# Miniprotein binders against q8wwc4: the designs that were tried, part 17

Target 1, 195 residues: q8wwc4
Amino acid sequence: STEEKPQQHQKTKMIVLGFSNPINWVRTRIKAFLIWAYFDKEFSITEFSEGAKQAFAHVSKLLSQCKFDLLEELVAKEVLHALKEKVTSLPDNHKNALAANIDEIVFTSTGDISIYYDEKGRKFVNILMCFWYLTSANIPSETLRGASVFQVKLGNQNVETKQLLSASYEFQREFTQGVKPDWTIARIEHSKLLE

## First folded at step 9 (miniprotein)

Design i34
Fold by ESMFold2-Fast, scan of step 9:
Parts: sequence; structure tokens; C-alpha cells
Structure i34 (fold): chain B 195 residues (1-195), chain A 101 residues (1-101)
Amino acid sequence: as target 1 above (195 residues)
Amino acid sequence: SEELAEKAFELLKSGDLEEAIEQLKKVIEIDPDHVEALAAMGAFYFEKGNTELAIKWLTEALRVEPQHVEARFLLAFALEELGNEEKAQEIKKKAEELRKQ
């Protein structure tokens, strides 16, 4: 296989999954331009998406380990408080399934981008990121109904079976003059593991 | 043609690309100056990475309605992807002027 084959397979998978909505893609490009033009001349949706993948891999691992204190600067306080209850109650195999290794993320899409002002005139941008990743965690099939299954061969090793899961992380940044240029996670959704 | 245009836009919202494009083609056959259908064709080809076809349809939309803000921004992005920075900047400037109004 060539280096191109994995990328072509991923692109074909994206089309089959029907997650590339042309109206949403077009709106995303226009909104990315508006962020660049009016909020941050250094903003790039491509760079943001790469950073979001790194953040997802990092945050999901910390969540799976219940290291909530280390998430205080990355995740909004209200969101983190709600997640503590849900994650702590999960079985260990489900906790392990929350973690996405960076090299196991098979597809990333940018969802909705919202630009708005609050009642006090503060400027906000929210970017929804959707990730699909593979996990080898041993989870009962009834919990993962509807999940895709892939077989992976590691060199000359036995074929390993992995499940395809998805998670959506919403990133928020305040662009009001004088505010720190930090992205925080304002929402986390995981339909198979977090109800 | 309004009935077909409405169906095409609903299909685009739902992500049914091929069916939506066939309906948009029917709208354009009946009304070659249907601005929203022309702009939607441009948006579809731009998303699929067919930059030259996107430019064709977006240019046609702007021939009919020069003040169409969304078509101007999409055309500017398409031109940037082809490396035509000068023309892209010109069109972006006009789109920003229209948006601010």
C-alpha cells in the first residue's frame, strides 16, 4: 500500500458517511473568512482543526483517567462539573473507550461555526468539531449498537478488532478587546458512552 | 420552477447532493436567470473541489445579481484556491462593502 491509500480510504469513508454537507461546508468557509477579517488576522481553520484534534486526544485521555483537575483550564467549569458525575460512574472499559489516540482518529469534520455578541457586548466564536476514532476497548455489543467494526493488522501480529466511535467537542473563544486569546471546550457529546 | 427550486434547497439542507443537483439543473433549464439556483450550483461544485466549475456558476450568478454577497465571497475563496490573489481581494472588498450595508 502507498501513503495515499489511507488518505483516499478516509476521504471515501467521509463521502459514504454523508457528513460533508455542501451548505455547511460553504458556510464554514465564509464564517472562517469573517473570523479572519474581523477578529483574528492569524486565524486559520486548517490550523484550528489540527489543534482541535490534539486537544481532543489530550482531553479525552484525561477524562478517561478521571484527572479532572488537569482539565480546569481546558474545559468550561459548568461542563467539567457535569462530566465529573457522568464519567466517574462509567465502568473502566467504558472510560477506556472515551480516550482517543491521535493516530486512531480516522476522520475529523468541522461542524457549525457560530459568531455572536452577548447582552454585554462581548464577542464570541464557537466552533463545533466532530471526531471519529477507533478503540480496542472491550465494550458489550448492545452498548455500541450501530457502531462500525474494523479489523486492523499490526505488521505480522494477529488481526485486532476495533470499534468506530464518534465524539463532538465545541470550542469557544472570546474576542473582546483585552481578553486572553484562549480556546475552551464549552460542550462535549459522546452518544455511545455519555447519555 | 419555484416548486423544483424549493425541493432542491431542501435536499441540499439534508445532504442529498446528487438529487439536489438534478433538481437545480431542472430549475436552471426552465429559468436560466434563477440566481439562487445558480449560486447553489457554484456552492456545490466548490464543496466538491471542482473549483473551475464553481467559478463558472458563481460568475453566472453575479452576472444576474451583482450584489449577491454569498456568491461574491465564494467566488473570492475559489479564486484564492487557484492563486488569483489580486482578483480575489477585489471581489472580497466589494462583498465586505455590500455586507456592511
Scores: ipSAE 0.000, ipTM 0.147, lowest interface PAE 12.2, mean pLDDT 73

Design i35
Fold by ESMFold2-Fast, scan of step 9:
Structure i35 (fold): chain B 195 residues (1-195), chain A 101 residues (1-101)
Amino acid sequence: as target 1 above (195 residues)
Amino acid sequence: SEELAEKAWELYKSGDLEEAIEQLKKVIEIDPDHVEALAAMGAVYFEKGNTELAIKWLTEALRVEPQHVEARFLLAFALEELGNEEKAQEIKKKAEELRKQ
């Protein structure tokens, strides 16, 4: 095969940056095990990460299209209200840049895992997921200062220019008896597009 | 730069457990009582299936911080893997008491 893999070189660079803190990776595995042991015997961090990646692709697409009504079951009400104001005010090119296609998510990292009880004895788990993805949206480089620009070779040496962006989504689930076993997005951060 | 990127990719494909161990060893060489690094060593060896080394590092973590809930539960599970059910149950009971606090 004579196919070049420019996306592989980009992904390798991302992995170097992601692997800069192996202690954080180990800590994440310990907390994932504790969720399995204490709250949900069917919990798997690998399956959760895949589901979170799917959720990110789906939710980011709906946000870019301003389909807020479809997000009511997926995103916390207060978060959705703030996002509606911020996203609606964005230029179309910035809205398009919020959307991540599943095939263009080049790296996924589990950030912080929080396990806690509130004063009423309700049980919560919050998992912060960080996603790095490519976008073909035309955003001026000065707007995305510090963002990487990658050239992707497709087939016969044709070049497509894409920008690398990151977003952080926090997923929350309540494990209190009688509560729906659903993950809800409790926080969305995008430092380059959302203020 | 390119050589470092290729090395990092190979480490990732190997599950990065060996690199994690080497980095944790560096932390422990600098601070032998770094409880989070000691507990992390135990967790990494437990994930690798090296149960005896997991017990060693988890025991060291608990020497430094006896109330470390995560290390206690991991130690209990490691002891169950070795068939020491009675001691595992004792440690689980103590860990549950600490968790409730």
Scores: ipSAE 0.005, ipTM 0.249, lowest interface PAE 10.8, mean pLDDT 72

Design i36
Fold by ESMFold2-Fast, scan of step 9:
Structure i36 (fold): chain B 195 residues (1-195), chain A 101 residues (1-101)
Amino acid sequence: as target 1 above (195 residues)
Amino acid sequence: SEELAEKAFELYKSGDLEEAIEQLKKVIEIDPDHVEALAAMGALYFEKGNTELAIKWLTEALRVEPQHVEARLLLALALEELGNEEKAQEIKKKAEELRKQ
């Protein structure tokens, strides 16, 4: 079990590199091994995590730009429908904060891995990925309730202020014989920007 | 036991599997029915190539929680490693039944 991610009223000096629960880490390794052994001999949790990071950067950017048509192959239809309403209603600065540049993702952790069968015998794996990233979007600190703020100097005297945010994306793949080996995003959570 | 579990995690990530196992043993001494720690012992011994010890710990996990899908699947893999295909297939079949939602 992992304690809640520290997003509320974080201080810069108190930023943790992410916490790890040793039992959850071992569970993740066990479940990843079982996916490899029983479902897909080419599966690697390390390679999956890197791919998920790329997908997060790509999907979050499209979502921030309200390019929902381009997300139809990547995000589950029901999830995309709900997100379309929520994202479209956000102020532009909040929309911009949804997007994570790949080089600004500071920490990635694997959450729960679920392996299950439905009543029709279809086989599913769901992997929850948690991402911590920096954003330069101008969101008032009051709106983020004291989320951590960094001042980054990029050469000369230029200063860019960045805020630390987190998002959780759940990836699902069906391993039933004959089904395309594609991962689909089945859930997106962003406690600061979405609901 | 959370502090001991944290030590096990740090030791395992550093590649010190023997010390990680020792810390998990302390967790189990405090809570002999800690299913996740028992299953973790099985997984770590399997990774070390100590298949017989892996089976011992996985069997103990299943004594505590007979419906533990992950421990059953790991046990089946360990039995395949030892050439016990028939028993491995029985265990896989039971695990797949338990996995149905």
Scores: ipSAE 0.013, ipTM 0.455, lowest interface PAE 7.2, mean pLDDT 75

Design i37
Fold by ESMFold2-Fast, scan of step 9:
Structure i37 (fold): chain B 195 residues (1-195), chain A 101 residues (1-101)
Amino acid sequence: as target 1 above (195 residues)
Amino acid sequence: SEELAEKAFELYKSGDLEEAIEQLKKVIEIDPDHVEALAAMGALYFEKGNTELAIKWLTEALRVEPQHVEARWLLAMALEELGNEEKAQEIKKKAEELRKQ
């Protein structure tokens, strides 16, 4: 029953998140459709989401290892400068908890999509991606107040305790004519580790 | 029609839903089968809270392109808003089938 209980708890959380966000899903689809219709005929929110998961797994790993030089092309300069001090000051166990393996991302949702232009007429799209992932990092429950704890069995003998954490990454692309069509991470939020 | 669609999108970004709707109506007058404009009309009316008009335009979009996943989901949510849950579930099921293809 111990094996089934963590699986059922995780499944229930996934169902609640899925059914609790139908209005947000619809709003996201409306804005994704507008991006497709007016900015980029090749844009797909589904394909973007898969790429964002890969980016999250990669960037979070580099952050956990304090390899900030390798993030300069992926993360906005001001964001990276702010994160450098916060991340380097974390204990090693907390640094390890920042990293998400692609296989350990249990749920992904699209948050707010912002379509806007600045005073100079530059066109921007920001897509907030929220990720829920499991970590084996040994962090005290007091520090991660409210985090869910799951027991995972690896075969018949191994029991691994994992905690469920969430992180939000905001991706930005400029659609102004002549600008290269690359996504940059403009914001990283982790309420439990990067406050 | 492309120029009018671009103008409608700019008005939407500024939060001017009413003018965006009027510009999209001009696109549809020129090209009644413009699926993107028909779906955008439905999306804007849904956001505005005019659920019955949203259903009208989303239904027209689906008549032109029956496999339009986004229009199907918007239509399902609009029907749920009106309390027609059985029909909404039917449309959601079809949208899921289309996504898997």
Scores: ipSAE 0.006, ipTM 0.216, lowest interface PAE 10.8, mean pLDDT 72

Design i38
Fold by ESMFold2-Fast, scan of step 9:
Structure i38 (fold): chain B 195 residues (1-195), chain A 101 residues (1-101)
Amino acid sequence: as target 1 above (195 residues)
Amino acid sequence: SEELAEKAFELYKSGDLEEAIEQLKKVIEIDPDHVEALAAMGALYFEKGNTELAIKWLTEALRVEPQHVEARYMLAAALEELGNEEKAQEIKKKAEELRKQ
């Protein structure tokens, strides 16, 4: 059995810790409506967030295993080339810490939604997603300064100690007429492991 | 106003759309010129399928801030859903002019 659920605690702490605030919530609702109204009638920020969480779990696992060829359709080429160097140089325990299992993602937050046009009139939407997840990877305390530690019971005989980490993934889609309607990961930030 | 806006945000995250709307109404009672809250009311009512109420709240947002580009685009979209193409196009054209400025 577990003590109090991390997801419930993280949801409650969202405003108190400054992870989100009413102004950002209002802006997110307005921009989500504009995307729906003018770009994609099937768009839903709630549905997008659930899909983004699935994508984060999948992509982070492939990164931890250095399966970069399987990421070519999901991550922007330039971003993937930069990540190859950084990830490949990580020790195995750090690589393992990159991976987030879907069941261990305790909190998600939608950051800024950017709607913009480039110099050639191409239309873009970027949605920043921030994820907080638990990992059992054994990372030295000096590397993960400020990371929270949780203990989770798995049956009556097992206790695992897990660390709370965060990562930010930016999803981009081009809405210019004639372009395929695919979301691509345009940026991955992990301040504890990739910088 | 800020405390009630925080309460509305918490209720929205739980999926309580009706209660989020009621909390935003309280924000507007305290600060009737809170443009972001007025626009959020419009967005939430439109999501709920109450297009006529969405139009009322978006119109109120524009009464407070006539140059609000986002509220104009939202109002134009809501008017198109009701079949008022002429007024929707007028409002959208003004939004496009303001955006370019």
Scores: ipSAE 0.035, ipTM 0.528, lowest interface PAE 6.8, mean pLDDT 77

Design i39
Fold by ESMFold2-Fast, scan of step 9:
Structure i39 (fold): chain B 195 residues (1-195), chain A 101 residues (1-101)
Amino acid sequence: as target 1 above (195 residues)
Amino acid sequence: SEELAEKAFELYKSGDLEEAIEQLKKVIEIDPDHVEALAAMGALYFEKGNTELAIKWLTEALRVEPQHVEARELLALALEELGNEEKAQEIKKKAEELRKQ
């Protein structure tokens, strides 16, 4: 007989089961439409999300390898400076856990979309993307924050056990007339690996 | 005017949807065929939960610019909210065709 104590993270379970919030999707579409209407007639949230997923896979791999010079055009200078200190000090297994293989990104969600002007009249859009991904890196189940990383089997093909981690990347673009239309990563959050 | 449309957008960001709608109404009074303002009216009413009014303004935007993909996509969402699945699918199909070209 087995006696189980129901200690689990509902948020992690819901994400693994493919939970989605249709109201959040609708609001994201409305904000994307407003970006299109007032800022950029070529903007598409669907294309942006696909590109952000590719950027996450690429940037996270370069971070795990400490190839910071290759990130100078993709990540804001101040953010990259802070990340250099944190990432370089990580053990190799933690560095490996930062990297997300594109095929192992299980869920992608669009968080807050912020549209604002600064005091100089410059126009900005910030889009927060949250990625949930599987990693084979061997890291402790407990972290400094007391949060747990779960061992989970999500498919039926291979019985390899992998840990489910999440990271949030904030993308920023300036829409001021005459500015280059490039997205830059303005924030990276990884509560398990980057304090 | 474009300046009034920008002001309406600032008000939306501050969470004042009603004030943003009033500013857009002033734009539309000056230029009844301002497609961006008409579409923004639809988007703001949809965000506010006034789905019937969203459909009204999105339909007006499409009267001015029938090939407006984003207005069609939002109109389809609004029709789904009201349970008009058949018309929503028709409009989605047209938007997909416009995206391809």
Scores: ipSAE 0.006, ipTM 0.293, lowest interface PAE 10.3, mean pLDDT 74

Design i4
Fold by ESMFold2-Fast, scan of step 9:
Structure i4 (fold): chain B 195 residues (1-195), chain A 101 residues (1-101)
Amino acid sequence: as target 1 above (195 residues)
Amino acid sequence: SEELAEKAAELWKSGDLEEAIEQLKKVIEIDPDHVEALAAMGALYFEKGNTELAIKWLTEALRVEPQHVEARFLLAFALEELGNEEKAQEIKKKAEELRKQ
């Protein structure tokens, strides 16, 4: 097996470009402030992002194992129904690639934040999270359609190859007075595996 | 100009609000219609507690882009802070109608 305690630092920084859009960052900051000021003084986008990353790791693992019953409280019913059919149809190597190990998530970004309410005065927030993660799952190059490939060096030679994949999870919560403050996954997108 | 906007965002992120404002002023001097910079000025002044300056810059952002949903919501909150609740409600209503489109 490979060295359990590598003596040399693995270089991941050279490949992970922090694509930052300053305008998108400003918009996210403004929307986070509005959620705090208008809906929930305890809301923190930083705490939410950490929780979303944990949820992604957990949910993606359950999906890869086809443990759909355990997802009933975490994923919207209609979304879960569609996921059951798509995931069950995947080859085992593709199912394995759905699972993101928390330690292999190399980049997290906050996408769209939607704030809205209906005619009943129910208040909703949807937050789109995009995760970039490494996988050792054996997927043919043609199936990955341009996914980035890394080589991990332990010592003075390449010992392992990993692919970089991304997935977008949309989280929704109702902020209406008296409603349970639960986040539900309202959308899962994985263009390489779940199109 | 784009470099100045990036510097302003980094300063805001690090909590250097006053320096962020100065960089955004330079962006606005170069491009007076830079709606995101105008809205950011409003948000920064509101965060600093200077509500009247927040209203000034948010109003300017909306002059350039009347459909800017975030600027409308911020303006409504700033007006509420100053006790202009009727106008704030009107602006919130307009912001919601724009969101639905």
Scores: ipSAE 0.006, ipTM 0.356, lowest interface PAE 9.9, mean pLDDT 73

Design i40
Fold by ESMFold2-Fast, scan of step 9:
Structure i40 (fold): chain B 195 residues (1-195), chain A 101 residues (1-101)
Amino acid sequence: as target 1 above (195 residues)
Amino acid sequence: SEELAEKAFELYKSGDLEEAIEQLKKVIEIDPDHVEALAAMGALYFEKGNTELAIKWLTEALRVEPQHVWARALLAFALEELGNEEKAQEIKKKAEELRKQ
């Protein structure tokens, strides 16, 4: 095998990811419009995506530091309870790999948007955000099978080796009249670290 | 008009695109300058795969409100859709060629 999983160029990887799901991309644009049309005239998928990126950077850092009390208003209670046990059990290098700096987030993609009503007539929107980010955490290659390795030059420093990881965060908001217009993280998936 | 628009959204959620379109037509018959309904017609026709009708309704929305951000964005997207299909086919062709080699 001539597989070149290590040292794949960042640009080449981004091209592959950019073309992964044209049908979902079309549906996402239409659903974003319907959210704007029927729920929130001020909703913008572009502004939401930037906010979600900042939320991901903030939440992932707090998770890596096991500061769960600071996440109580950002993450759903049931999700936070499950994460507390999983994250606390991780080795320190894996905890460090959970954290994404805003400057190191390489690509963001909007996955599925779900719009639904519950049995009480409450209105919900769930938006799945997928993030690809670089980490300097020292994780053995056998632990991150399929991960891409990049050589990154930081300013005038020598080249540093970083690994590309991905995480999916699902954001939920209730649009029922009179409810606070707050987004809550209802799901966190990280296939390499939080199986 | 708001009640009919909400019903159109419920029909979309259940997958009944044709009935959703019919409810939006009633909104437009009552209020021909209802920009949100005109733009929603464009979005639903686009999802149905009828790009020409999508462009027609989005253009009508912009005639009523030229600065309507979502109608402008959707119109740009609809105009690019043929190019996106071409890109998808090109990607599939390259993937198949790689498998053969």
Scores: ipSAE 0.005, ipTM 0.237, lowest interface PAE 10.7, mean pLDDT 71

Design i41
Fold by ESMFold2-Fast, scan of step 9:
Structure i41 (fold): chain B 195 residues (1-195), chain A 101 residues (1-101)
Amino acid sequence: as target 1 above (195 residues)
Amino acid sequence: SEELAEKAFELYKSGDLEEAIEQLKKVIEIDPDHVEALAAMGALYFEKGNTELAIKWLTEALRVEPQHVMARFFLAEALEELGNEEKAQEIKKKAEELRKQ
């Protein structure tokens, strides 16, 4: 019989979630270098990741509030149209869970980086960013299958229960001559809330 | 929560880097002329900030394959970090010419 439930096991699980395949990490760094070498001498994956984290916090908040008009310059038109339908149909507690506060983002990982030319010779870079964040939104455990639950203690006065959720945002930029040098969100995935 | 996130981030960075280096060393021990592994070692040390080691491995990659575009670009960046901008630009120009072909 185990008397104490080791908190260390929760820390170990969190650390494991932070590890990507080492080969994928090398490929990501190599692709980041290719973007710098061939497309944009000012590109830095570290600076991009910090900016993407800020964009995630901002965009997720606007989505949770259904302020879609403010997302028109940040999210691809076809993606935004689909998100309007999905988000507006969510219960308020699910909408609230979409929002990630910058201070509650536990971990950020760079996923796939795609560099490609289309049939018209347009140049694209897509960077997939994965975020893990804590939410205090009131979502029943039955609804969030497989979600991790954490308890936060505040000076023995209060115990706040938070759930760990993840979301993946794909950022795209076109490097074709004469195109505005802006990043646009081309895909948003949230397996627990947006399917 | 924030302290846990900071620890996870540090261990992720350290673990990824050391694990990748360990795996690449195993490849190089089996095949010392594996140009992709040699170039990757150079890239990893460059990202880690070990510019001298980066140059060592990138130079070894280019010894095996003088026209390896990625190794040339990483070597140019490492040389720029050391202030040798003239040689870096020369190497970049050759890499661009090879890529166009």
Scores: ipSAE 0.006, ipTM 0.198, lowest interface PAE 11.1, mean pLDDT 72

Design i42
Fold by ESMFold2-Fast, scan of step 9:
Structure i42 (fold): chain B 195 residues (1-195), chain A 101 residues (1-101)
Amino acid sequence: as target 1 above (195 residues)
Amino acid sequence: SEELAEKAFELYKSGDLEEAIEQLKKVIEIDPDHVEALAAMGALYFEKGNTELAIKWLTEALRVEPQHVEARFILAIALELLGNEEKAQEIKKKAEELRKQ
């Protein structure tokens, strides 16, 4: 890209944007407190976020490799079924772009936290995690409309071109008596690669 | 008013609860039905261990939005804490830990 400096500024601005929504940040803190107070005295949003980042890196790699059998215990059955059809149909370069290496995740933010009861009195917490990551996958710019392009120098005139992509993973846990305390991925959104 | 709300939330993040309360009061003076500011007032007083003022502001938030999830839960806890200083101190300590994260 010829706009190297403006694109470098976009990276730092993206970090600022994640922290500049004060209403969402306060709501996240309040909801984290409510989860601690009412559902799980061991709950920490910071520890959850680090775990979610690891889960995103792991799950996204398995998706890119079409290893759906290994995702059966991590992803809700209905979501996995839909993902299998969508991902299998992607070109290899798009599949590669789904995968986020842990060291290429440049920003993580907590989106909505939903606490709700269904009509049967079952208790649920859903936490939406948004991840921004860099990929070297060669994807046509038309497919990635609106994606930021970065040029990274590794020294000695080496210029590596990377695309900044985002994905949102929703984690769900049921707090009803007798249910295992497991987090399951209930939603995966990738507006650039998954329709 | 949104700029005042943003300033109040930044003060809350930095741990300046008293200044955050002052800025939220200004938001509420401009918009008495600003449910997020009303709920935030309740949450801040709750974090400070002022259970009675927490109940007051949370009740006001629920007057505006009866199904406000955060306000309903904090109010339920605050009502349970009336006269129970030991539980109030435990909750205050945890709230301080979450704010610092």
Scores: ipSAE 0.000, ipTM 0.268, lowest interface PAE 11.8, mean pLDDT 73

Design i43
Fold by ESMFold2-Fast, scan of step 9:
Structure i43 (fold): chain B 195 residues (1-195), chain A 101 residues (1-101)
Amino acid sequence: as target 1 above (195 residues)
Amino acid sequence: SEELAEKALELFKSGDLEEAIEQLKKVIEIDPDHVEALLAMGALYFEKGNTELAIKWLTEALRVEPQHVLARFLLAFALEELGNEEKAQEIKKKAEELRKQ
């Protein structure tokens, strides 16, 4: 009932974004610790998260500009093929909304961490990262159902209205002995723009 | 112990908590100061909802490595579950200070 008030709704959303279930945060850190302990002594979830944020800003910008050739070493080949078709079909305002600047990322959370072996005994770690970011792109309200609108005061004479969107990027690395220690993006999800 | 640790990891991700605990007990029996195994025991009991045993194993991990950031956070969350908010907050504050370094 109180959530129907605009101020109350904003406060509730801020708490949800900034206060993930602490048990889920703990599970994520436990899996991160297990990766460090058994796979890679140089691994740090904090450093990974910072790098993932940089990768999200960079990759999302290249996607918005349809610069797919520059993404070939950052995004898995089959994923990039599917994204090329979906992104190219978007209107320009939707393409612009895909891009997040570092300064516009208001919250980052680590989702599921998957540690698994495939049929050939190769070792994989997948880390799902969820990013919440502000965009000035002019997207119709029906497309952004459920999105929060922020009014950002840039100074005494300027006010900028921004929409809050989220995107989930899954990063994968193979830990099999002798394989390059590179993270690649194995999945991109944007429920408002990419189905 | 390497093989046992890898099997415990697979069971942990699959959700077979009891079998994972059994494998980790074997690791700890061989190496009682294996911090990773002690931490995993604490984490698995916490997920199982046995908060008292989680605290026991996390305390053992901190005996071996007193400044372990993750162990301190896990211990703090376990203490919160038992209603010991003051001690939990104290441990969290110290863990946060260590993490920032």
Scores: ipSAE 0.006, ipTM 0.205, lowest interface PAE 10.6, mean pLDDT 73

Design i44
Fold by ESMFold2-Fast, scan of step 9:
Structure i44 (fold): chain B 195 residues (1-195), chain A 101 residues (1-101)
Amino acid sequence: as target 1 above (195 residues)
Amino acid sequence: SEELALKALELYESGDLEEAIEQLKKVIEIDPDHLEALMAMGALYFEKGNTELAIKWLTEALRVEPQHVEARFLLAFALEELGNEEKAQEIKKKAEELRKQ
């Protein structure tokens, strides 16, 4: 958000991303507990989040390279069909901006967790993950409306000035008895590049 | 049980958290160091507005894992609610330092 106080403009050397609304965090933890208690005793939201971060880095790279064949087992078929149309129409510099390097992901947040049954009694969990990452892709400022240019210090290293982008990936797993415990990406949103 | 899972979800959605708390207490009786259960207890009491009990369970979580970033942030929010701004800021600052490493 651009609503920072004018007197604090000098804080540009470090990216500080705020903790999400505490109520939303509490809801996420309660729903994670319900998944653990009633669906899968080995489920951990912390472990899931780390795996989701790795999946995001992997999937976003394949998407940027239009390697859709390799995404068929990771992304829901209808979602992948829609993404093919959108991604192939992007200029190469925009395609490059879709890819998030694991080392350039600066913040992750867990959004909505949905637990539901369909008409056939199949059990599903959907977890929305939001990622903020840095990119060196050459994107015109007007194309990335609202995007900020930051200088970031990670650990002991200084990071170059880069564009900060965000993407939201929704992961779905079926918990019905006898079904493989595989996560599939059911939704991908990128406000600057895909919408 | 699928029937019990559905009932627990319905109770949570309606704001009735007592069943969830009872299940968590059983887990903690079996494993007093179960980090996820301790965290969930803290989160549930925070959601119910019982700030003192939230602090109790979050403190237990930090006994098990002192470097737990999420527990520190939630504890800081709970302390702010009680008006202890100084301690809340100290804990929040430490949580931010841990998160950045």
Scores: ipSAE 0.017, ipTM 0.415, lowest interface PAE 6.7, mean pLDDT 75

